VHH binders against F-box/kelch-repeat protein At1g67480. Designs and how they scored, part 2

Target 1, 376 residues: F-box/kelch-repeat protein At1g67480, of Arabidopsis thaliana (Mouse-ear cress) (q9cag8)
Amino acid sequence: MQAFALSGKKRIVNHGMCFSKGNLDLGSRLSENFMDDPLIPGLPDDVAKQCLALVPRARFPSMGSVCKKWRFVVQSKEFITVRRLAGMLEEWLYVLTMNAGGKDNRWEVMDCLGQKLSSLPPMPGPAKTGFKVVVVDGKLLVIAGCCMINGSLVASADVYQYDTCLNSWSRLADLEVARYDFACAEVNGHVYVVGGHGVDGESLSSAEVYDPETCTWTFIESLRRPRWGCFASAFNGKLYVMGGRSNFTIGNSKLLDVYNTQCGSWHGSKNGLTMVTAHVEVGKKLFCIDWKNHRKMSVFNAEDETWEVVALPLSGSSRAGFQFGKLSGKLLLFSSQEETGQCTLLYDPDASPGTQWKTSEIKLSGSCVCSVTITA

## First folded at step 4 (VHH)

Design a17 (from s5 with S104A G105S; framework vhh_surovatamig_d1)
Fold by ESMFold2-Fast, scan of step 4:
Order: C-alpha cells, then structure tokens, then sequence
Structure a17 (fold): chain B 376 residues (1-376), chain A 121 residues (1-121)
C-alpha cells in the first residue's frame, strides 16, 4: 500500500516485475547498459529466451546469478509462456510442514515424481498463523495472517512473494484490510481474499482482489454477511466461498457465496459445506474433508453444483490433521495423528472404482499446514 | 487484545485432583471451539482436550480419558479443566487455547501464558 517511486507514484515494469520496496526495486531501476546488452551475444532476445527456456528449472537460481538481464528473464511470467511452448514446464509440489509442538515451520519442495529437492529459504517477517497461500503467475504468495506481538494477537496485512525461479522472497503491496482465517483463491490470474477476522477479531465481510500486473489490491463488493474460517475455490471465472462462521451467529453456515468476476456481484445458496478441514481442486471438482465426516470425502461438481461422497481408507480422529496436495493430476492426502505420525495417501480420480487409493512414498518431516503446486 | 489467562495450577500429590480455569477476553468466546494443551519439561506441546461452542461435543487424548473433564461457561467467558486421579506424567505447563481454521483445517491460533501443574511428592 505504500510502495511508491520518488514522486509518490507507483511504477510497474513489463518484464513480469512489480514496483515494491526490497528485491523487486531492482526491476524498476533500468539502466542504459542493461537495455543495450543482448541476453546472449549474437542472438536476438526472443531467440535467446527460447534457448534459456530449455534449461532445467533447478538451474534458474544459478542462471539468475549470471547478470541482471537473465535474472529478469527467469522471473518473468512471459518466460513461463516460452517454456510452455517449448514443452519444458516442470510441476513441483511445495509443502509447508509443522513439527511436533508447532514451533518449527518449513517449506519442502518435491518434483513431479515426489522426490525431495530442497527446502525454501525462511519466510521473511514475523511467524504467523491464519495466513493463506496461493499461486499466481508461477509465484507463491503468502498473504496476511496473525502473530503475537508484545503478548497480543495482531492481524497482519503483509504479503510476501516467493519467486520459485530465483529461490528468494520479496514483499508485495499490503492488503487494504489486515485479516486472518479468510478465504483465498486465484481466479483468471487475479488473487481474491474474502472475509476473515480483522484487527479486533471482528468478523469481516470485505473482499479484495490483487492484480499482479498493477501490483495493487482493490476492494470488490463485500459479502452480504461477515464470515471467517471459510475457504474458497475457483471454477469457470467464478469464486466459490464455503464454510466458516460469523460472530453474529452461534451456528455454522452451509451458505455458498459465489462471486462472478465478469459482472462483479455475489450470489448465495445453501448448497455449501459447514466445516471443512481440507480441500483441493482437481479439474471441475472440489474435494473436501468435512470436520464431522472425516472418514469420507465430499466431492463438489462445479458444472452442475452437485455433491457426492467418496470413502477414505484411513482410520480417522475428529482431531486428525488432514491436508491435500495435487501432483501429476492426482490428489495427495497428508495425514498427521499423534499415534501414527505422518502418512501420505494418493488418490487417482481416473482409476477404476475401488482402486483409486494407494499409499504414497512421500514422507513429510511433520504435519502438513498447506501445499501448492507450481508449474514453471 | 485477545487474552487467555490460565489459573489453578500448583503442586498436587499423585491421585489428587486440580481444577484449571481460563478467563477469555477480546473476542466472542461463545462462537469458538476451545482446547487445553500442555507441555511437559523438555517435551513438545501435547493436545489434551477440546470442547465445542455450546459444550455439546468434547474430545480427549487417550491418556486422560475418564480422568479429565473439559467444560465451559459462555456467560462468564471461562474454560475449565477438571483433573482427577493425577499421575506424575501429567506434570506440565497447561495452556488454554482458541481453536480456529487455516486452509480449511482446525488449528490453535492463540494460547495463554500457561499454568504449571506439578504432580509429585
């Protein structure tokens, strides 16, 4: 919210960077030498980018260390497009794990075969909970949340970006309203945040959208009713908000709030879930583990707005930690229980009936807090 | 602003009883699930018990089932843990904790300073 150039104006650069204080400031300070030098001597820049696109993703931090022009290329969203056209995109799974006691949180990264690669550098800023994680333009955003400061719980508006190609963190524009336990999803290249708890723990109805092109948050139409502890999913240019509670009611709501990004309006129905412990999108379906129905998975088909139930092969507890991952078109179910520790199940929605579930070799170092899949 | 203040800890002999209290302020207590968690010396944090908003649903770690009872008084914004038949392994700092959601999962987003329970002779 306060990232300005010297004249009090924000600046945006067209090579996939946005104006902000810190690491991204380098992208807004173009020099004549930088503009004049070719990416690769003897080649036009468009051909050079095609050549760079053939390099394995794991090498991109090293490539970014060669010179400023290569750094800007590998972190740009246009480079993802070049890599897609070259057939070189790589799908990696990023999992945030918490150890026993909830003290040590770290990001682990795995390739498309589930092989562990490395841990991310530590997230900047104070340790937070109630934050949301989303991917937009091949970047990982960690949004808002709350932390303990001087013995008080404080809602945050901080937004951090992890650049998977540079293996580095930077700070983006803050939210307009500090919040935690809110709903968050990416819809058509924009990031939406809805509801949550504010500075005094009040239930929020406000919603904001982030545009990576302008690097700004803008308010959208508020929810008709405040809600927190809700989650969001995106289908066909619409944002689906389910679950959670309001400080104005003692019960949980099955209200499904749908935001149409084309006309900019909310519509409500009673076709949602009350309390959800985990969720993930695969194709046109949303897979959920309801808090009361933790031995079964509730599956929403966005095409006709119908629900079906799929049995879980895992024995459960009402307090078991469940989280989903997605890799190679399949679901990963991460489970953490006091008795058994961590285990991972694999669900293939396209497999023959009764054979969808398998045990996965993926072993997390702790409980899964959240996960994202990033293709770059 | 959000505050959870535990009290009622102390030294007690094996087989004895103790009641812990937690005073909540700065939020709408009646709309939150609440938990008790503990940390024994040199050990990690362990979940002990959970109670729903109305008190209709309760859950306990196996080692305390039948010995501990969680309860709440929404009018007084207070959470309680009645501990009976105490054992040496129950020695820990006990924390009152608020249960919330993150990524559609339940988690504990705030806890108090804790109250020490020592079971020994």
Amino acid sequence: as target 1 above (376 residues)
Amino acid sequence: EVQLVESGGGLVQPGGSLRLSCAASGFTFSTYWMSWVRQAPGKGLEWVATISQSGSEKDYVDSVKGRFTISRDNAKKSLYLQMNSLRAEDTAVYYCARESYFGASTYLDYRGQGTLVTVSS
Scores: ipSAE 0.000, ipTM 0.223, lowest interface PAE 12.6, mean pLDDT 78

Design a18 (from s5 with G105A; framework vhh_surovatamig_d1)
Fold by ESMFold2-Fast, scan of step 4:
Structure a18 (fold): chain B 376 residues (1-376), chain A 121 residues (1-121)
Amino acid sequence: as target 1 above (376 residues)
Amino acid sequence: EVQLVESGGGLVQPGGSLRLSCAASGFTFSTYWMSWVRQAPGKGLEWVATISQSGSEKDYVDSVKGRFTISRDNAKKSLYLQMNSLRAEDTAVYYCARESYFGSATYLDYRGQGTLVTVSS
């Protein structure tokens, strides 16, 4: 009867997939079997989890594929905590690259030394532009964007998740509002999306937050002014939205919108940037490359809200395609210039003055579309 | 209110051509340098081309030199990008953008809503 009651509660959602607070794959019998059977015979489960935490991360998909009990453990947030306490956390860099023909986009994974590990399974869904990527709870989310359907540009609300421990993609709940070219960042375990363009190409002021525990999107207070082409970064429980366009004031293009996640309110200032080619946060700093001046980084210090400029040691064309990566508290700068090809630079903000830039051993197989770092 | 409205995007085969247009309003178009910038799937904004107030100076990112031509018509308050010999890597949303100057750097202060260009077989 319990199984029939649960089955009767299952609903098909027009937006996204059916899911609940608990893992429906477990069922009542699987949950009971998990409680009754030890993870490792002869050991309490908490000790067994400590033993499993010592296994190299590369073996987690294999571990999970053999035993459902271990699969449940390795995909859990608590397992990341156990591995942290054991000193076993590994940072891996996930890079979406486009080959020289521009037709195939592929997620590649590499370790902190730049050694290529494996490629991810193909990303589900139609090819899109204007989507955003973010990491929450050790999982990669690919959010929204737009595509061309029957000669019309169509905004998407689709959300996909990659689980690094299971090496698999799944679909999450759709956004409440389909959007592209929006701002996106993770703040204290929640994912925020702000602004962008909607289904009719209209500029959006709406914002939503994703809670991984409830697997739901909820509206938050809207921006005072619609904004698109903007980007976001998170510091001290606050969401900083910069760049893009605000139609309200001619010549006032440096609008910074800050959302306080505790009190749920926005405030504005004029201490932002107008347009960037690439951005990344490391510690309490936001590193940006201006769309026009590709020889310098503009660096925002969130503690005192000041800007500084750091020169780039790059040669060749005055223009280049840039994307950032982040690894071990340091910046990776992926550069694609026609005359010099692919190169990767490493910036260590904590190094002695004049020694912050070095060449990186990380070599991309193509142009970087975007990257994320996942620690597990 | 400053407005920039792009048009002319669409689906095109590799080797094909498209002409993008941008209609400007709400400011004195002839007094501003103008640019085209693009954003490919999952990438940041990339500058493509710039044109001076009179159209006498033009600059391009290396990957489009010889293939793309930027132009403007100040009487019509319009900016154009003629795109020839299109490649799959040219697939992006293309934005018309207005340049401003602050301190020692130039920057974009307004950008249009964009027009999608898809280069695929």
Scores: ipSAE 0.000, ipTM 0.173, lowest interface PAE 15.9, mean pLDDT 77

Design a2 (from s5 with S100K; framework vhh_surovatamig_d1)
Fold by ESMFold2-Fast, scan of step 4:
Structure a2 (fold): chain B 376 residues (1-376), chain A 121 residues (1-121)
Amino acid sequence: as target 1 above (376 residues)
Amino acid sequence: EVQLVESGGGLVQPGGSLRLSCAASGFTFSTYWMSWVRQAPGKGLEWVATISQSGSEKDYVDSVKGRFTISRDNAKKSLYLQMNSLRAEDTAVYYCAREKYFGSGTYLDYRGQGTLVTVSS
């Protein structure tokens, strides 16, 4: 609903739409022309969707090339529901890797067995750091960040979406506030961004939520205190924000800020973690590698808000060295840009004590920047 | 092109002192947190010290607290590590490193070629 003007352009005309205007207009027109045609000749559309749901996920881009009606079916969140009911959902791991020097980056894709699949097309826009990635409605979002332009660090508000079913990128509505090194998590189908650094490198307290149905960002209640380098996780309809620093606060904070998405309010405690090099959410637990303790994972249990510690294998980690992945309910620990020759570690939280750690056969083409798991 | 160039390493006796310097170029030095990390022979990379953008916040690994001091000069685009009361265990290649991706990414995005510090009698 909201419109913003810049250089004579209304923001909502070019942004705030799930697809570019040209693609959406074309799709709408073609959809109208084909609305009376059956999805598959001789079958009701609901039965046809059940038939299409049985096709392996790797075929979805090809299915989308058959006709516009099939294209719109395979990219819908309804199709994910149909595939779930058919027992056909596939879990794929997407890892953004960089070569030495940070010049070349690419998205690698692996199936649930760690078998490499075709890479993604190149990500749009300039190369950025301090961005966040999140999955919502089976789609990968790459949000904001910063880049170096003419010797100056420039914060971005750009948001890009990768549709895994069509193997294509599109641009979404920009954030209301350009930011980098912020906290980001998906809660009940909505994407939350909190804090970070703004345009002049200032610490931010503002927070925004993205609704995929309206394709818009809206402000929510701001944090009581600005923070950057913070991280977020989602449990039981709540957003948990921990860690970080501020130009206006002394040192790292153990402050835990919890946003209740039902009532729209923040509550704070001192039961958080100061700073982490990596984090991942599995079930009701948040696994963190503390910035200062490279041989232990700090594990948060959201049900009782308690912390426990899990020792890392003696050969396993360095202080600056690891990023998490998640696959088949297990944690993967990938070596970072600074670590060479390290194996991927696998942690199974459901395994018996003393058998939780194993070496994974998964090998990346470069250093892991970040990863997401997409089920479709 | 981001470049970090370390200097000041050398041979020193136990109990001695050295000051390491790092000259930064190709980026706005004053907007980044900076770290010193080291790698001893046959060991992995170890974080040593970190300093905030303005120099107001500093952290150290426990083994060097009270002995090492990290500092920076944003006007000169330089990072320093003053090392006092050196021990044989401090023998390592010392790297200047730029911090990025707190929370969920790579802790360090660039590091220099390193400067060797040897502590022996």
Scores: ipSAE 0.000, ipTM 0.259, lowest interface PAE 11.3, mean pLDDT 78

Design a21 (from s5 with T106I; framework vhh_surovatamig_d1)
Fold by ESMFold2-Fast, scan of step 4:
Structure a21 (fold): chain B 376 residues (1-376), chain A 121 residues (1-121)
Amino acid sequence: as target 1 above (376 residues)
Amino acid sequence: EVQLVESGGGLVQPGGSLRLSCAASGFTFSTYWMSWVRQAPGKGLEWVATISQSGSEKDYVDSVKGRFTISRDNAKKSLYLQMNSLRAEDTAVYYCARESYFGSGIYLDYRGQGTLVTVSS
């Protein structure tokens, strides 16, 4: 199964025949006097937040159970700022793994040294494929996708949020347009979704942005050309969309569509990649494993929009699953190669040429579907 | 509905040849990259070959390079695998598969029921 470890659509998910729109549970449980109550009796709230910021991250779910105001504090983006100033931020790697047989997808959590910490509670709702994951305000979002209902693929608009501080899932506002195999990235605290397949499997050009403060999705200018299987990255307040295909386009698109979030407009070029098997952003660079050639990594520099090539310490041709992780400013490459078996490679972009790749001690319990890094 | 139906498998002696066919229906075949994958008895799935929408780009697992040739006929909505100089280790159920994206990578979203290829004397 190694060559298809990333295929979630191989699993027919059948738990639920309809997605009901849930209540948004963002702040609706707060009391009328919430903002006037002190966090810690006898202390100003700013001092109390500084005291709470010194608590190890693993204790945040316990802190959130004390009272509604403490829950609100540990969930807030302000708390991340207070912890940063206190030098207490912890970077954790979250990896969605698929076990042998493809029966269970589970989130595994590792600390900044790659040591396994825990697993998340199961994702709510019916199991889906073609979904995207993104981090905004220290929260993990699992967006849209598709599921099998009565033998047919049904596109979803569901959005779920995992709160890393409370160790709990909640449901957010649905997308305006149900979609799967779309591009997704966070830009300056907002989440963008672009393209994909719609309810009839058609290629989509529509795009939407999520604002965590208003808890709403809003349409933005559509792409000039529909595309699915595309991917996105974010640099300097801009959204870069590349790759993918269209039901109306016979070949893969090398189009690079760049959305400027300040002026709200798309600009196109042909300086993109047609298809990648994995991608990750580190600093101002986008690292991609070329789908056709697993012996090289293509690196995009967003500052000058140039491409360079970095050799992989791999030989031969293989369709084994490849996915990136990011931890401590370094890249992790999760691999299930036929020749080498399952392994994790570490790439340090700041190391001397020829010494950038090393073997990592990180061992996943299954094949990597996707990963995110959350700092809190 | 999406359907992929393989045919052409059978018993063949080492050094022999077989041509596998896959008939596609229920989607616009010409817009998809297609692959052949195989599963040997008691082993996991192994990717064998891939072909682009137009057929201009092809890729193979190292063990079959120079022996196998993937091709397609978009007018007939058919995918083919010409297998020459067959070896005992080529014994497997061969699946026709449609390619798509998942997460940050590619995946096979549909495959057929397979066709058995047995290479033995």
Scores: ipSAE 0.011, ipTM 0.278, lowest interface PAE 9.3, mean pLDDT 79

Design a22 (from s5 with Y107F; framework vhh_surovatamig_d1)
Fold by ESMFold2-Fast, scan of step 4:
Formats: sequence, C-alpha cells, structure tokens
Structure a22 (fold): chain B 376 residues (1-376), chain A 121 residues (1-121)
Amino acid sequence: as target 1 above (376 residues)
Amino acid sequence: EVQLVESGGGLVQPGGSLRLSCAASGFTFSTYWMSWVRQAPGKGLEWVATISQSGSEKDYVDSVKGRFTISRDNAKKSLYLQMNSLRAEDTAVYYCARESYFGSGTFLDYRGQGTLVTVSS
C-alpha cells in the first residue's frame, strides 16, 4: 500500500486546529476579531496564558466556554507546557468500568488522591471489545475494536477522542485498516497501532501512526510476522511491541520488536513475553501480569532490556483477573473476580523492600475494563 | 452456564501417547479461541497450546512443539490435544480453557476441572 493512496484522509492543520484539506482559504479568514483581541484585557497574551494556567483543572470546561480564544488556549498541548512550568499539572485517573450485567460501561474519573469526580459522557458508536485506549497531547483516544452485528464479529476502524477541556467526544480520522486486539502506544506525541485481527479475523502485520498535527494516519514499516494479542510500550523515542500469537510465531513466542521512530526501522529479539492480561508503563519500566504466571508481575527494564519478577500478595489458589491503574507513580491492581467484591491493591516501586504492597481505599463502581492517566 | 469437561488423562509410560478431549457447553463454541493449559505438581499454571475459532491458526509452547497437536470439532463442540512422545516433565493436570477479552488483553475466562496425566514407569 502506497502513501499517496491515503491522501484523501489527510487534513490541513492551522494553529493546532485540524481542517479538511479543502478549507485552507477559510482558515486564513479566521478573522481580525479572533487574532487581535487580547486573552485578558490589559495583559499581554503570554502573561494571560500564565494566569489561565493557575486555574484548577476541574474548571477547564467552564474556562473553555468563555470565548473561542480561551477555548483554543486550554485545548492546546502548549497549555500543558505552561501549566507544567507553573507547577499546576494535575494527574487524573480515568477508569472504564462495566456494571454487573456486562451491558453498560462508563468512564469513572478520579483525582490524584483517588477521590471520584464526575463521570464522562457516553462514548459514541456501538459498544466494542478489543479496542485500545491511549493519551496524546492530554486527549483520550479510543481506537477501533470489534462488535457483534447480527451474529457476526465486525472489525472497526473508527477513532474517537475525548477532550478533557470540553468534556465532550469527537470523531477523528479512521484507521486505514480496521482492527482489534492490536498493540497501541504513544511515542513522542504520535500514536502507533500495530498488528491485531483484521476484517476476516486474520492476523495483521501492518502498522500505522497518527500525527495529531496533521490529523492523519500513515502506514509505517510492517512487522516481519503478523500477530494479534500483542501489546506495546514506549521508551526513549522507541516503540516496544511484545507478545501475541499467530501461525508465524510458533517457536519464537517471546518476540520483542522495537521500532525506532527517528530512522523508521524495526529491530527484533526474543527478549519479550508471549501473553499478558494487563500491562502498564511507569518510568523506564513495563509492568505485566503474565497470564501463565498469574500470581506474579513480570517487570521489563527498558534501559538494559532485562526482566525481573515481583510476587503478588494473593491468598488462596483462586485465579484472579487484574487490570492496572497508575496514579502518583504507583500501580493500582483492580480485581473483578473476588467473591468479597472489589479488592484494589497498591504497589509502590519506590517503597522499601518488603513494604511495596498495600490495600487501596479506591473502589470502582464496576469491573475495570481499562484505565489511563491524564496529566494536564 | 459455561461448562468445560476434560477427559482422557491417565498413567502412561515415557514415549507413550494420550489424547485429551474437552466437551464444551453453554456458549457458542465456534466463536471462541480455545487453549490447553497445565499445572505440574508444585508448579504454577503453564500455557500449552492455542487454536483459533476455525482451527486455521495454532500455537504451542516450545517444549511440546512437534509432539503435541491441538484440534477442534465445532459441530461436536469439542477441543482435543493429541500428546505424543510423552516425557516425565509432561506430568500435570491439563485444563481446557476459553479465551476472551479482559481489559487491555486476552484472558482465559473459563477453565474445566482438569484431567491428570502421569508419565512414569
């Protein structure tokens, strides 16, 4: 597949806003009224942005409703930089939960202390499984997946974005290839999707990258071997893809494929994991719940590409399913299979040896499907 | 109610063969990937083999590759594991398991009660 064949899906970017390629003239007509007005009367715009940065994050939707120029500022990735310099960044945990019936799901939001905030509005489109979630430029993306339609499994290419400043969902450009159970990670402001199952349930080797500046998906070099159920993490400008299955992975099940985003090439090794039920990145480490060894975490150190194992403080012989959360540099483990209800474990990698594990006060309203942390 | 019932385990000499069967009920068997997993005495659970919905894709742990064959019969709602050239290290309780999605990855959401395979003289 040639890159020029994808031109119809490209968008023109003007001042961080995505426009269709036909609207370039309209963008130049964003008028004197928008460009000449100060953000705050009596202040230079740079000083005004510093003042806006001091507002608590919970007020962003209200702040964005004041005028178009404020809305533009608070939606921008540059505003995150201004807030970081002001020491005002807030870390919020977003958890997608399913109710006991398994039919409804909702995004729960918690602040850095684990206190529940308002839930997100419902995601657009039909309910899906095998989708992936990622954060780029302070925005939550929900990508692809599959659903059952009239007894048939249908792969999707749709992409939705949640804007924390507007408290609303919007649709982004679709993937070039519909897929589910693929690997997904953000690397240096770009979103990568790799592998998965395609429209006919086939194993995919294709990979795509999303550029928020152009609002377009572009193919990158494919994996040497197709695989689904793989997972990804980002370290030092590189994309690490591990795990997954297909006929092509028989006898090489611990594949680790590393994509260098600067030179655009893959490097392979056998220093990965085959299957995980959950994974999360903290600093230079990737924490995995290996489904083969469900009573332990496998921890990958990206600096030296070594593995270590951390025992889970689990009682009995019951097989519990876990999903990760990340908050304040610590790991949360959410269990949906405990008979006594929801048991949340807390792991602090910076705590003294033997004191890393604690019970968390955080309680979810349902079982955890996935989670992301957004700092803005 | 999802039910998976394994059978076919027993005592076998090193170098011998066994065929394990799993009877599935309570779900649309043909739409699920299926796996065999095992637990040796005093050890944790180990994945052995996986098969796609149609049976077109298969994968095995390296230690059994070339010796074990996973197969399925969707009409009979049955999963099979043909085990050849058995070794003492293959001694374990073997479980039939169903794959599903759980959060960010695939998960074995149901497994049967297991069938014991003992490889010794």
Scores: ipSAE 0.010, ipTM 0.334, lowest interface PAE 9.8, mean pLDDT 79

Design a23 (from s5 with Y107W; framework vhh_surovatamig_d1)
Fold by ESMFold2-Fast, scan of step 4:
Structure a23 (fold): chain B 376 residues (1-376), chain A 121 residues (1-121)
Amino acid sequence: as target 1 above (376 residues)
Amino acid sequence: EVQLVESGGGLVQPGGSLRLSCAASGFTFSTYWMSWVRQAPGKGLEWVATISQSGSEKDYVDSVKGRFTISRDNAKKSLYLQMNSLRAEDTAVYYCARESYFGSGTWLDYRGQGTLVTVSS
């Protein structure tokens, strides 16, 4: 029920009993052993890595099980670079779907052509809502959220990582502040979390950044006003926070809070969007579905901070299960409607006017909760 | 099973008042932000008002500010909309709606069957 700080970065969360610490940097210890043996007998390590890079992505978990050295190669950021140079990168779409009864959530995986692949192993820890997902360094992070304990919502600080190359979950350092319904985005290899609701349901102004190199969360400058139910997107080394509500306002906020990651400061304007039900970034643009009008997308251009509107080829339903995906530089709109059931539309922002929308062959097994694209 | 059941709609003359009620079941009502949304004949859904879990924070669309009041009773698992100084433009089906924890921003995941409000002479 309470969080106890044992040091600035350690805490214990009662009920569910989580003790958190940062990941250990094992690089120096492991490098001594790896220098003794070649990756592949008879080949220099650079040539061996080029040979391993030619293996199809679906075989990476098996390749990682061969030995510790191959495991570290497969999960490394450097291996992604080697595969890029070899022309072997594969883009996979990961969609978290909710079963028809809302009882069972599962990750579905699809390749760049929309063909279904095997599902992920179950997420560790207790079932949560109000969590956020983000991709950093080719890995999926599932951050925080809340769970129902003895009839009360309890905020979590837990962070879990899915390694797509090893097909396995691990636990990362907990957030400094437990939170749900917060904003989250990756900017230049770092993960930012902003606002949300805390352990007492209070609105938060605090923000934190995760550095995968040090495996630590660090506070950054807080928002001027607390906000929850907000969302974030990243453009040109900046974090854009929109939507949501604050303890200091009775009205929904058009406030746009922009964090400059280089100078470490917030700037505010009233050029944001209020009630957003779904959002996705494609290129330099942010595509949003506004709760008030499900017949149109509001599109933000980060270069000049202007908004435009794009018509949707659907009418909204009473539950309007709109969520976005991104695949092959194109936008996927997952929808659930009374008349049509499950439907996936494809939007190509680079297509000629009037031809941007078409029906996608992608078929989800349930309602889309969220999605991420991972290239490895 | 999540259920939201609206009541209190009807025919009223311009300048009149109505109080809408929503009975919630199948979830822990006190932990959710709740909203009223409406759909006028031949028009899209319009958000009308929102209320926080405790009732301490409230929001309204500009056209109803000062005329409508949203409230809740967590012990009775009920949401209310007091509508005063009604206008012909307020004619719509009114829906009680629950805010979602899965979306970014303010997202409504469930709504009831609705209750019709007709403002005419």
Scores: ipSAE 0.011, ipTM 0.351, lowest interface PAE 9.2, mean pLDDT 79

Design a24 (from s5 with L108F; framework vhh_surovatamig_d1)
Fold by ESMFold2-Fast, scan of step 4:
Formats: C-alpha cells, sequence, structure tokens
Structure a24 (fold): chain B 376 residues (1-376), chain A 121 residues (1-121)
C-alpha cells in the first residue's frame, strides 16, 4: 500500500508497521502463505535468497512486485546482509534539493559513480522545515520538523519512512514530543532524537529512541541542559551531540553531550563545536563546516576526541556555505545555495596530502538541503 | 515570497560608526534567529553576529566583539547592526541572513542583496 493510502488509517499506522518483523500497516497481508511456499521452486529458501541477492538494486521494486514473499525478502535487513556477503551491495546517494523559493523540494538519487538514477515519489504530509533525516536498516526516515499553519509555526511529531525496495513512503509511529531543529543520529540500529524546539518554541532537553523491532519511540535520560540547533554523530555505540543554543543559555555553547547506549547515561564536556553549517561522518571522523568560517573544515577524531583543521581550496569569492554528501568513502561538498560561482567539491581522505581535493562531476537540480547514503 | 532588504551602508572614516538595517517580509520574522554576514573584497563569506527570536541571546565573531551590537524589532520586522570603532578590515558587503537547520547542519536559507560598507581615507 502506498504512503498516501496510509494517511486515512491513523489508529493503526503507528503500531502496524515494522520492517524488521515484516509486518505492514495493513495487518498480516504480507505474512499470508509466506511460511509454506518456496521463494523459487526447486531451491531451498537460503539458496533462493542468494540468487535474489545477485539482482541489481535498481530491479528491487520490480522484484517486490512479483509476490509478497519476494517483497518481504527484499525489504528485510537480512537481505542487506546476504547482499553484503555476495559482494553485491550498491551505495546510492539521496539528496534533498530545494528551489530558490523553497517550494519545490525533491529527492534526487545518484549511483556510486554520481550518475543520476531517479527522483523519489513525493513525501506525504505538508512541507516542513527543521526536520531531520536518518538511515536505519537501509531505510530513509524523515522525522518531525515544523510548518506554517494559518500564520503560526506548528511543531510536528510525524515520522515518514522511504523504502528503497518498494519505492514508496509509509508512516511510522509519531514522536512522543513534537520537535524541530533537534539532533538526530542512528546508533547500533536505533534512531535517537535529542533536544530541539517544542510546540511553544521552548528549548527541549528530552530525548527519544526509536526501536525498529518494536516500532515505538521511548524516552531516554534527558540532557542536563536544553539545546536546539544542535547536531549529532555516532561513534562506537555512543551518541555525540554538539552545537546549538538554549533559551536558558547566553550565546553558543561548545558543550559536547555524549550518550552511552550501553549504560543509558549522558556525559558532558566542553570539547565540542558551537554552530556548523554542515557535518558528516566518515570512518571514525566527523567533518564540520563552522558557520563562522566557510574556508575550512573542523575535523573531530572520535578515537581520541581531538580536533584538527582541513583547509578548503576556496579562492576568496565564495558567498555560499556548504552541505555534505558521502559517497564511496569520500566527501562531497554541495553549495548550500545555487548562486554564481558555486561548485561541488570532492574530498578524498585517503588521497596523498595536497591531492585530496577535486571538483566533482555531480550536478544537483537545486540547493542541497540534506543528503543520506543508503547501501543495499 | 521571502525578502530581506539591507540599508545603511556607505563610506566612513576609520573610527567612525554606521547602523545597518534590514527590513524583512514574507515570513513570520519573530520566529527566526537572524544573522549578519559579510564578504570583504577578495575574501569568502564571514559570519558577523547572530540574535535569537526574542533578542535575549546574541553572539559575535571575535574581531567585532565589543564594537558591534546586533538588535531586532519584531513589531517592525527589522534587524539592525550598530557598528562602532570601524576599521579598514571591516570593509565588506554586509548581508542580512535568516537561519535554518536541516539534517546536516545550520545554514542561511535566505540572504538579502547586501549593503556595501567602505572604511577608508
Amino acid sequence: as target 1 above (376 residues)
Amino acid sequence: EVQLVESGGGLVQPGGSLRLSCAASGFTFSTYWMSWVRQAPGKGLEWVATISQSGSEKDYVDSVKGRFTISRDNAKKSLYLQMNSLRAEDTAVYYCARESYFGSGTYFDYRGQGTLVTVSS
């Protein structure tokens, strides 16, 4: 069922969808006869899954259309594991672009070589800002945010999921607390949201975690201090929250709040960064563009919690900040606005010193709002 | 249609003062953090100052701290930058900017056309 058909079923939407279990919002329809029938006649199911894993990713929606059992297989996190073992994983870049007026937001998809593949179907619900995007179990989540309704700014708790295998949107459980301009990251298969602004524009200290196995949001220990406009990164089973501000705090904070997912507790330090225009994780490093200086990257090494600086190859006249993309272990820097002199930069951390920067062949149809990389 | 229109730039002697203004329209001004950013000749874009929705929180780049004051009037939908003790290095086009935050960080989603400030002679 398409995501638009789910909008009429509010009472069952939040508890009926769990891709890790194979359950859909429309009840047990996906599970009808799936235990008894072979995936491919004449083959054991494990061998059949290995055969299906060899199919190119672009064919997954077609495979899902063959029968309910194949759709269930293609959507599963187990299938990602089978494809990894077969050496068949494909890395695709998903970029949300916006026109100059902010009205036409669209998701563009590119392969590992930067070739444009497709655009996603429109996301259900009203256009929002201050939302966050994250990938969990090979699926794209678009979480919360705010919109203007009758001249008032309204915080949302809505959560939508894009399934690359079905090429469709569906709705997940709403957040417990509507929020925008919050921090969000995936840690060990769970999605964390922290802080932000609430329904009255108040600064939030509350945090929630989404478990795909239970299809529910649960509160975790709150931050010691509220913060909004912050960002998050995940390293070694820990959630790192940096940047942002609070209505209780004068000015920007270098506060680094680290949540240990094993013991369920926050630890604070002053070894963070204030505000950034962009951030991205590569390996055990976090790359940030400081909004105060658009000519360098501040790079956090999570192994020893140290900062270093990487100069950008910009000759003076850049008016735009940047948004990051990540593809094939390399960083893409997209101009945050489509203006004269913009370009896409490519940074290869594995290249020899002095040769790490190149101009990328990747061209976006609009300003980059955000991007995610999905491997399946 | 979001519009930001700067004014108040001009030629001023070192040690002089200018007040920049920005008139906002097409959005609910009082719900946004606002910033001033500048671009000096032959240089990149530099953030200068930021102010919270209510005006209770303010922040500045170190080079202007104590010399510049950011303020806003939500009833008039206007943003201001009072610039005192101006130096030659303050010469730049100054832009009024609206702050946004999406998945990969905080950025300025709208900027005005800018107003030129020249500190010389």
Scores: ipSAE 0.000, ipTM 0.273, lowest interface PAE 11.9, mean pLDDT 79

